# VH-VL binders against Uncharacterized 76.5 kDa protein in phbC 3'region, part 10

Target 1, 117 residues: Uncharacterized 76.5 kDa protein in phbC 3'region, of Thiocystis violacea (p45365r139to255)
Amino acid sequence: RILILEQDASHAKKIASLLATIGMETLVVDDPMKILARMQAFRPNLVLMDLYLPGATGSELTTIIRDHDDFYGIPILFLSQEADLDKQLAALKAGGDGFIKKPVSREALIAAVEYRM
Below, E stands for the ipSAE of ESMFold2; O stands for the ipSAE of OpenDDE; V2 stands for 0.75 times the mean of E and O plus 0.25 times the DockQ between their complexes.

## First folded at step 6 (VH-VL; framework fv_danvilostomig_arm2)

Design dv19 (from dv14 with heavy chain L99T Y104K, light chain A50K S91Y; at its last look DockQ between E and O 0.18; V2 from the best seeds 0.00; counts 0 for: pae O 3.0 > 2, placed apart)
Fold by ESMFold2, look of step 6:
Structure dv19 (fold): chain C 117 residues (1-117), chain A 119 residues (1-119), chain B 109 residues (1-109)
Amino acid sequence: as target 1 above (117 residues)
Amino acid sequence: EVQLVESGGGLVQPGGSLRLSCTASGFTVSSNYMSWVRQAPGKGLEYIGYIYSGGSTAYASWANGRFTISKDNTKNTVDLQMNSLRAEDTAVYYCARDTWGYFKAFDIWGQGTLVTVSS
Amino acid sequence: ALVMTQSPSSLSASVGDRVTITCQASQSISSYLAWYQQKPGKVPKLLIYKASTLQSGVPSRFSGSGYGTDFTLTISSLQPEDVATYYCQQYYSLPPEYTFGGGTKVEIK
């Protein structure tokens, strides 16, 4: 089960479709304030997190997830256009388990997701 | 300069309805959480609810079913529709920009608009 | 629901005094606490967020501390322009059910 927070809804649907081809169930979260409720109901095995979202950042959401007893151990993989290594490192220090810079090939994304499952 | 301006307050009878509007300038409502908060005369602050970029909303449990938040990204406005009003709803109503996603709470507040519910 | 209890409800102090206002949450809110200043007849103004981070443009005599359930706002040297009611607010509850403390009215004696 893969929870997706992506800045662009079209990209989120493409990612969801891609992961479905390898048998993964996905849920796109379109409102960051509802993330904990969505995680409680969906029970993801992995969170695929954009670093930048309208009105929120993936780093701050990661901090919230890590602060929650039920979810703190769920792998979080960042997928973002952010190229600045210091900002990528800050995301990992917030509790992320990996960072993939966009653009990324379909095959590389699948491999990264499978590695963390 | 970043501003929020509420309008639409006034006197209304119990059981009536009123629609408040909040106009944002200097930033876009489409990129932010926008919230409504109220303050009864001489009393503290009470959260009502929010609207998000894609139109997603949530409300405090006491407000659910009576208050509805909507927005118009083209006009850069957020509205609060209030129904079945009671004397207890008399308050100054504020809109605010909610920076929860950056851990900064309500960083910009409007001037407020007074709603008086009186028989 | 999560209750925020402020104390004292009001206080009077002299210019130059150190003033401490406390806020207690009914359950842990981590560091997701904000402090607001509301001068008479004015709108609330954000002073402190994330329990201890000063909002831009706020004088450095204001500071915040705390984690979990117990939080304080401190004015290191009270000034005449600090006469106001101060509110704490939790923003931990998601989807948000933000709650505010009852307020602390600060006056100069």
Scores: ipSAE 0.478, ipTM 0.828, lowest interface PAE 2.0, mean pLDDT 89
Fold by OpenDDE, look of step 6:
Structure dv19 (fold): chain C 117 residues (1-117), chain A 119 residues (1-119), chain B 109 residues (1-109)
Amino acid sequence: as target 1 above (117 residues)
Amino acid sequence: EVQLVESGGGLVQPGGSLRLSCTASGFTVSSNYMSWVRQAPGKGLEYIGYIYSGGSTAYASWANGRFTISKDNTKNTVDLQMNSLRAEDTAVYYCARDTWGYFKAFDIWGQGTLVTVSS
Amino acid sequence: ALVMTQSPSSLSASVGDRVTITCQASQSISSYLAWYQQKPGKVPKLLIYKASTLQSGVPSRFSGSGYGTDFTLTISSLQPEDVATYYCQQYYSLPPEYTFGGGTKVEIK
């Protein structure tokens, strides 16, 4: 099971569709503030998280997740167009496990997911 | 020195509206989680709502739709808009810094402002 | 909604006594429980967060324990300045719907 938190709804759907082709169940979360509640209910094995979200950053949410007793070990992959290595490093320092460049390709997505699940 | 100061409390009639303001010093509200909590006279603490550093808001189920939290980054303030006020809304209203991101709950509180709803 | 049941509602003890306050959550909140002290006529003060971590500046006679649904605040040796109402609070969920216990009024005999 994979939770997707993406600011672009159409891109989220695309990602979900791609993951479905490899038998992954997905939950798209459109409200960053509902992420823990959704994680509690859905119990994902991996989180795909946009680095930039409405009203929050992926880094902030990752910090929260990493400090949570129930979810600290769940892999988090950032979805991002961010090309600045310093910003990428900062996100990883927050607890991210890696990056998938946007727009997400099938090959990149499947490789990243299979490596971490 | 880190400080929160609430303002805007007072007497209001039932059905009325009131806007409270919380001014922060020593830190920026745009970089922090902020919450509103109230306490009726002689009663316990009651959580109202939350505003994320990025501006997203959440509310207690009882407060949703009647209370609205917002920020003004230029003034370094957090506001609580209260509508359709009732007698049971009479309370001291506190703003607090929420360190939820680090799971430290409310570490800084304002002095509170009294809101009295009475005809 | 999460309900926090705090016990007792009030207690009176002597200086130097060990005081225990309990808080029970209606469902598991892991370790995300805070304790506050509110002295008469004052604002609440954070004492403990994440069930057992002492907030900076808080005397070591205060301690917290628990995980899941049952939590305890302990004052190992009650002091006159500890006269206050104490509240537990859960902050487990996101979006936040924090809930407080009903409070425990602590007085000195």
Scores: ipSAE 0.187, ipTM 0.778, lowest interface PAE 3.0, mean pLDDT 92
ESMFold2 (binder alone), look of step 6: mean pLDDT 89; pTM 0.903

Design dv20 (from dv14 with heavy chain A58D L99S F103Y Y104R, light chain A34N L94I; at its last look DockQ between E and O 0.71; V2 from the best seeds 0.00; counts 0 for: pae E 3.3 > 2)
Fold by ESMFold2, look of step 6:
Structure dv20 (fold): chain C 117 residues (1-117), chain A 119 residues (1-119), chain B 109 residues (1-109)
Amino acid sequence: as target 1 above (117 residues)
Amino acid sequence: EVQLVESGGGLVQPGGSLRLSCTASGFTVSSNYMSWVRQAPGKGLEYIGYIYSGGSTDYASWANGRFTISKDNTKNTVDLQMNSLRAEDTAVYYCARDSWGYYRAFDIWGQGTLVTVSS
Amino acid sequence: ALVMTQSPSSLSASVGDRVTITCQASQSISSYLNWYQQKPGKVPKLLIYAASTLQSGVPSRFSGSGYGTDFTLTISSLQPEDVATYYCQQSYSIPPEYTFGGGTKVEIK
């Protein structure tokens, strides 16, 4: 069970389709303000998170998740085009478990997701 | 210059409807959370709800589904449709930009528009 | 239902006085507390976010502190232009569950 927050809806669908081919159930969150409600209903094993969303950042969403008693231990894997190492490190300091810079191969993405599950 | 301007306030009878509009300048509503907050005369601030990029909305439970937030990205506006108005809805209505996904605060406020619900 | 309680509801002080306003949350909100200033006849303005971070353009005589449930806004030396009502607001909850404190009206003697 994988929760997806992605800047571009088309790319979110591609990620969801890819993960479905290996038997993973996914939910795309299209409104970051609803993230905790979605997590409570979906109960993800992993969150796949973009750093940049309209009106929000993945770092702040990570802080929200880590501050919640029920969800603080859920792995968060960042997947983003952000190349600046300082910004990548800030995301990890907010509580992320890994950072994958796009573009990434389909095989590498699957492996990274499976490793953290 | 970054600015929000509300309009559409006025006198309305109980049970009536009113549509407020908020025009943004200096930034786009399409890339931001936009919220409505109200303040009854002489009272404090009360959160109403928000609209997100793509049209997703949510509302405070006390609003009981009587309020609807919508937007027009091409006009760069956010509207508040209020139905079944009651005397307790008399307030100044503000729109605000919510920097929720950055530092969780309302960093830009409009000047407000007064709605009076009275027979 | 996260409740924010401000104290006092109003106060009067002389120019130059240190002024403190408190805000108490009914549950821990970590550092997710904002302060807004609303001058008479004006709209609210963000003063402090994340409990202690001053918004750009806010005079250094304003400071915020606190973590968890107890928060304080301090004006180190009250000025005539600081006459306003001050509101705290928790942003720990996800919207639409934001709540504001009841406000503290600050006047000059």
Scores: ipSAE 0.317, ipTM 0.758, lowest interface PAE 3.3, mean pLDDT 87
Fold by OpenDDE, look of step 6:
Structure dv20 (fold): chain C 117 residues (1-117), chain A 119 residues (1-119), chain B 109 residues (1-109)
Amino acid sequence: as target 1 above (117 residues)
Amino acid sequence: EVQLVESGGGLVQPGGSLRLSCTASGFTVSSNYMSWVRQAPGKGLEYIGYIYSGGSTDYASWANGRFTISKDNTKNTVDLQMNSLRAEDTAVYYCARDSWGYYRAFDIWGQGTLVTVSS
Amino acid sequence: ALVMTQSPSSLSASVGDRVTITCQASQSISSYLNWYQQKPGKVPKLLIYAASTLQSGVPSRFSGSGYGTDFTLTISSLQPEDVATYYCQQSYSIPPEYTFGGGTKVEIK
């Protein structure tokens, strides 16, 4: 099971559709403040998180997730167009496990998921 | 200039309803979390709930079911619908911008609007 | 629900005095603690966020410290314009169930 937090609804749908082709169940979360509650209910094995969200960053949210006893070990992959390596590194330091470049390709997504699940 | 302006406060009888509105200027509500906070006369601050850019909402446990937050992106407003009002709901009601992330703080406040619930 | 216990409820000090206000969380909130100032008849104003980061425009005599459950707001040299009620607020909970401390009324002797 994969939880998706993406600022672009269409892109989230695309990602969900791609994951469905490899038998993955997905949950798209549209409010960052709902993520812990959704994680508790859905129990994802992996979180795909946009690095930038309206009013929030994936790094900030990742920090909160990592501080939670139930979720500190769940892999978090950032979805981003961010090309600045320093900014990428900062996000990884927050507890992210990797990046998938946007727009997310099938090959990149499947490779990332298979590596971590 | 960035500001919030509340309106709609006034006198209402117990059991009544009231709808408050908050108008933002200098920024868009559709890009932010917007919250309502109230303060009873001579008392402390009490969080009510929020609305996200996408329209999702959540409320304090005491407010859930009786208070409803909504927004109008075209008007750049956020509303607070209050039902089944009680005397203890008498307060100044503030809307505030709720900054996300590591500091998640109310960095912009309106001037507040007074709601008095009395028979 | 997270409970924020603020102390003291009120204090009176002289101009130039060091003033300390404490806030205790019922459980760890990491550094997700904010401080607000509300002057008499005015709206609340954000002073400090993330436990220790000074909000833009706030005088440097204000400072915040703490992590986990115990937090402190300090005014290094109390000024007449600092007469106000100060509130701590936790922003740790997701979804937010934000709770404020009971407030500390600061007056000048």
Scores: ipSAE 0.423, ipTM 0.848, lowest interface PAE 1.2, mean pLDDT 93
ESMFold2 (binder alone), look of step 6: mean pLDDT 90; pTM 0.922

## First folded at step 7 (VH-VL)

Design s12 (from dv20 with heavy chain S99T Y103H, light chain S91Y; framework fv_danvilostomig_arm2)
Fold by ESMFold2-Fast, scan of step 7:
Structure s12 (fold): chain C 117 residues (1-117), chain A 119 residues (1-119), chain B 109 residues (1-109)
Amino acid sequence: as target 1 above (117 residues)
Amino acid sequence: EVQLVESGGGLVQPGGSLRLSCTASGFTVSSNYMSWVRQAPGKGLEYIGYIYSGGSTDYASWANGRFTISKDNTKNTVDLQMNSLRAEDTAVYYCARDTWGYHRAFDIWGQGTLVTVSS
Amino acid sequence: ALVMTQSPSSLSASVGDRVTITCQASQSISSYLNWYQQKPGKVPKLLIYAASTLQSGVPSRFSGSGYGTDFTLTISSLQPEDVATYYCQQYYSIPPEYTFGGGTKVEIK
């Protein structure tokens, strides 16, 4: 089960559709403030989130998720076009597990998800 | 300068409805969380709900079903629609900017608008 | 429901006094606690966030401390302009059901 945090509905739908082709069950969340409640209800095995969201960064949200005992070990992959190595390192230090480069390709998405599932 | 200004308050009879509006200047509601908070005369602060930049909303459990929050990105406004008003809804209503992130706080508040629910 | 209890509900002190206000959460909220100041007839103003971090522009005589369930706001040397009601607020819950304490009214003797 894969939780997708992406505020752009068209991008979220594209990612969910791609994952459906390999049998993955997905939940799209567009509001970062609802992330923990959605994770508690949905019980994802992996979280995909945009590194940059209106009002929050994926690094900040990852810190919040890692503060909760229930979600300490769940893999978190960032969807990002960030090329700055220091910013990438900061996201990983917050507790992230990897990156999928934007624009997201079908092959890159499926490979990254299957590697961690 | 960053500012929030509420409008639409006034006298309403019990069972009535009222719509409040909050106008932002110096920043855009399309890139921020915006919240409503109220304060009854002589009482403390009470949270109502928020609206996210993407349009998603959530409410305090007591407010859910009676109050709805919406926004107009073009006008840079956030509205609070209040239905089935009761005497205990008499309060000053504030809109506030929520500094979403690892730490959250209401860093900018409007001046408030008074809603009186009475016959 | 996550309840915030403030004490005292009101206090009177002299200029220069050390003033202490407490806030207790019904369950652990880590350091996710803010303090606001509301002067008579004015809007609330953010004083402290994350339990102990002073908001820009707030005088250093204000300080916050605490973790988990017990929190304190201290005014090291009360000034006339500090007459106000002070509120704590938790922001631990997601989605937020922000809970405010009942407030503490600070007056000059």
Scores: ipSAE 0.082, ipTM 0.728, lowest interface PAE 5.9, mean pLDDT 86

Design s13 (framework fv_danvilostomig_arm2)
Fold by ESMFold2-Fast, scan of step 7:
Structure s13 (fold): chain C 117 residues (1-117), chain A 118 residues (1-118), chain B 109 residues (1-109)
Amino acid sequence: as target 1 above (117 residues)
Amino acid sequence: EVQLVESGGGLVQPGGSLRLSCTASGFTVSSNYMSWVRQAPGKGLEYIGYIYSGGSTDYASWANGRFTISKDNTKNTVDLQMNSLRAEDTAVYYCARDWGYYRAFDIWGQGTLVTVSS
Amino acid sequence: ALVMTQSPSSLSASVGDRVTITCQASQSISSYLNWYQQKPGKVPKLLIYAASTLQSGVPSRFSGSGYGTDFTLTISSLQPEDVATYYCQQSYSIPPEYTFGGGTKVEIK
């Protein structure tokens, strides 16, 4: 099960559709403030999240998720256009597990998800 | 400068409705979570609800069903629609910007007084 | 329902005194605790977020500490301009059902 935190509805739908082709069950969440409640209800095995969301960064949300014992070990992959190495390092230090470059390719998405599942 | 200014407060009869508006300057509501908080005369602070940049909302359980938060990104405003008002809703209403994952209110408006009385 | 209890409800101290305000959560909230200052007739102002991080522009005499259920706000040397009511707020609940403490009124003797 894969939770997708992505503000762009069109992009979120595209990612969910791609993951469905390999049998993944997905839940799209657009509001970062709902992340913990949705994770508690959905019980994902992996989280895909945009690094930059309105009102919050993926690093900030990763810190919140990692603060919860229930979600400490769930893989978190960032969807991002961010090329700054220091900013990427900060996201990984917060507890993230990797990055997928935007625009997201089918091959990169599937490879990253399968590697961590 | 970053600023929030509320308007629309006033005297309302019990059972009536009132719409408050909050205008942001120096930043955009489309990039932030925006919240409403109230304070009854001589009492403490009480959270009402928020609106997210994408338009989704959520409310304190006591406010759900009577209060609705909306926004207009082009006007840079956030509104609070209050229905079925009671004497207990008499308070100063503040709009505030939610800041980051700490959900701390870093910018507050001056507040607008709503008095619910016959 | 996550309840925040502040103590004392009010206190009087002299200029230069160390003042400590306590906030207790009904369950663990990790470090998701913010402190606000509200001067008479004024809007609340953020002082501290994440239990111990001082907001930009806030004097260094203010400090916060705590984790889990017990938190404190300290003013190391009380100044006349610090006369205010102080509120703690839990930001742990997501989606927010944010709860403020009852407030602590700080007055000068």
Scores: ipSAE 0.099, ipTM 0.715, lowest interface PAE 5.5, mean pLDDT 85

Design s14 (framework fv_danvilostomig_arm2)
Fold by ESMFold2-Fast, scan of step 7:
Structure s14 (fold): chain C 117 residues (1-117), chain A 118 residues (1-118), chain B 109 residues (1-109)
Amino acid sequence: as target 1 above (117 residues)
Amino acid sequence: EVQLVESGGGLVQPGGSLRLSCTASGFTVSSNYMSWVRQAPGKGLEYIGYIYSGGSTDYASWANGRFTISKDNTKNTVDLQMNSLRAEDTAVYYCARDSWGYRAFDIWGQGTLVTVSS
Amino acid sequence: ALVMTQSPSSLSASVGDRVTITCQASQSISSYLNWYQQKPGKVPKLLIYAASTLQSGVPSRFSGSGYGTDFTLTISSLQPEDVATYYCQQSYSIPPEYTFGGGTKVEIK
């Protein structure tokens, strides 16, 4: 089960549709503050989240998720255009597990998801 | 400088409704979590709810069903619609920016007084 | 509901005194605790976030400490302009059911 935190409804739908073609059950979340409640109800095996969100960064949100014992071990992959190595390292230090470059390719998405499932 | 200014407070009868407005300057409400917090005269602070970039809202359990938060990105305003008002809703109402990086209210408005009385 | 208990409810101290205010959470909130200062007739102002990080522009005589359930705000040398009510607030809950402590009124004797 894959939880997708993405503010752009069309992009979220594209990712969810693509993952559905390989049999993945998905849940799209558009509000970062609702992520913990959605994770508790949905019980995802992996989280895909945009690195840059209005009013928040994926790094900060990852720190919050990792502070909750229930979600310590769940893989978190960032969807991002970020090329700055220092910013990428900061996200990984917050507890993230990797990056998928935007625009998201089908091959990169499927490979990253299957590797961690 | 970043600033929030509330308006719309006043005297309202029990059971009535009132709409408060909050205007932001120096930043955009579309890029932030915006919240409402109230304070009864001589009492402490009490959280009401928030609105997010895409219009997503959530409320403190006591406020859910009576209070609604909305926004107008073009006007850079956040509104609080209050229904079925009671005497205990008498308070100064603040809008505040909820800075996610801090998880704190880093910018507060000056507040607007709502008095619920006959 | 996550309850924040603040003590004392009020205190009176002399200029130059060290003042401590405590805040206790009903469950662990890690370091997601903020302190606000509200001077008489004024709006609240953020002093400290993440338990111990001083907000820009706040005098260094203010400091915060704690983790989990027990937190402290310290004013190392009380000044006349510090007369205010101080509130702690947990920001651990998401979606937010943010709760504030009852406040501590600080006065000069």
Scores: ipSAE 0.430, ipTM 0.824, lowest interface PAE 2.5, mean pLDDT 88

Design s15 (framework fv_danvilostomig_arm2)
Fold by ESMFold2-Fast, scan of step 7:
Structure s15 (fold): chain C 117 residues (1-117), chain A 118 residues (1-118), chain B 109 residues (1-109)
Amino acid sequence: as target 1 above (117 residues)
Amino acid sequence: EVQLVESGGGLVQPGGSLRLSCTASGFTVSSNYMSWVRQAPGKGLEYIGYIYSGGSTDYASWANGRFTISKDNTKNTVDLQMNSLRAEDTAVYYCARDSWGYYRFDYWGQGTLVTVSS
Amino acid sequence: ALVMTQSPSSLSASVGDRVTITCQASQSISSYLNWYQQKPGKVPKLLIYAASTLQSGVPSRFSGSGYGTDFTLTISSLQPEDVATYYCQQSYSIPPEYTFGGGTKVEIK
């Protein structure tokens, strides 16, 4: 199960559709503050989240997720066009597990998801 | 300077409705979480709900179904629509900015009094 | 339901005294706890967030500590302007239903 948190609703839908074609069950989250409630209900095996969200950063949200015992070990992959190494390192230090570069390629997305499932 | 100003409070009869408005200055409601908190006379603080920068809302379980939060990004305002009011809803209503880095109310309005009485 | 319990409900102390207020969560909330000050007739003001981080402009005599279920707000040297009700608030809940403690009224003898 894959939970998707992406600032562009159209992009989130395309990612969800692509993952559904390879048999993955997905849930798109529309509000970062609801992430924990959605994770509790959906029980994802992996989280895909944009590094830059309206009103929040993926790094901040990752810190919050990692602070909750129930979700400490769930893989988190950032969707980002961020090329700055210091900013990428900060996201990994917050508890992230990797990056998928935007624009998201089908091959990169599938490979990253399959490796972590 | 960051400032929040509530308006719309007043006397309303049980079963009635009232709309409160909160005007923000010094920041944009389109970039922040905005919350409503109330306080009955002589009592403690009680959380009502929030609205996210993207427009999504969520409410304390007791408020769900009677209270609705909305916003107008061009006017930089956040509204609280209150329906089916009861005597127990008598309180000072505050709007507050929710800094979500550690979920804190870093700025509050002065509050507006709502009295529900016949 | 996540319940926040503050103690004492009220206290009286002398100017210059060290004042301690406690807040307990019914379940672990990590460090997602804030403290607010509300002076008589005034709006609440954020004092401390993330259990121990002092908000800008708040006097250094205020400090917070704790993790998990047990939290403390300390005023190292009580001043007359500190007469207020203090509230703890958790921000850990899912969805984020911010539960406040019942408050502690601080008065000067």
Scores: ipSAE 0.044, ipTM 0.685, lowest interface PAE 6.2, mean pLDDT 84

Design s16 (framework fv_danvilostomig_arm2)
Fold by ESMFold2-Fast, scan of step 7:
Structure s16 (fold): chain C 117 residues (1-117), chain A 117 residues (1-117), chain B 109 residues (1-109)
Amino acid sequence: as target 1 above (117 residues)
Amino acid sequence: EVQLVESGGGLVQPGGSLRLSCTASGFTVSSNYMSWVRQAPGKGLEYIGYIYSGGSTDYASWANGRFTISKDNTKNTVDLQMNSLRAEDTAVYYCARDWGYRAFDIWGQGTLVTVSS
Amino acid sequence: ALVMTQSPSSLSASVGDRVTITCQASQSISSYLNWYQQKPGKVPKLLIYAASTLQSGVPSRFSGSGYGTDFTLTISSLQPEDVATYYCQQSYSIPPEYTFGGGTKVEIK
């Protein structure tokens, strides 16, 4: 089960469709402030999230997820165009597990998900 | 200049309703969380609720059912609809830009709502 | 519900004094705590976010510390323009049910 935190509805649908081709059940969440409530209900095995969302960064969200006992072990992959290595390192230090470059390619997405499942 | 201006406050009788409006300048409400916070005369700050760029909303438990937040991206406004007003709803109402998990970084001047017979 | 308890409710100090205000959360909120300053008749102003990060334009005499449930706002050398009520606020609750402390009124004696 894969939770997708992505504001762009069209992009989220594309990612969900790609994951469906390899048998993954997905839940799309657009509001980062609702992530913990959605994780409690959905119980994902992996989280894909945009690194930069209105009102919250992926690093901040990763920190809050890692502080929650039920979720601190769940893989978190960032969807991002961020090229600054210091910012990428900060996200990994917050507890993130990797990056998938935007625009998301099918091969990169599937490889990253399979590596962590 | 980044600015928030509230309007619509005034005197209303118990059981009545009132709609407040907040106009943003220098940034777009479509890219931010926007929140409402109130302050009763001589009292502290009390959170009401937020609206996200994608339109999702959430409210403090005490406000849920009586208060509704909406936005108009074209007009760059955020509204607070208040129903079934009580004397204890008398307060200055602020709209604020919400950094999500961070902070309220920009506040409007506030608009006074007085609930009295 | 996540309750923020602020102390003291008021204090009076002299110009140049070190002033300390504390804030306690009823459960751990990591570092998701903010401090606001509200001068008489004015809107609140963000001073510090993420427990210890100073907002741009805020004088360096203001500092914040803490993690988990116990947080402190310090004014290293109180100035006349610092007369205000100070509020802490947690931004941890998700969905956000932000809660503010009761406020600390700071006055010059």
Scores: ipSAE 0.301, ipTM 0.770, lowest interface PAE 3.5, mean pLDDT 86

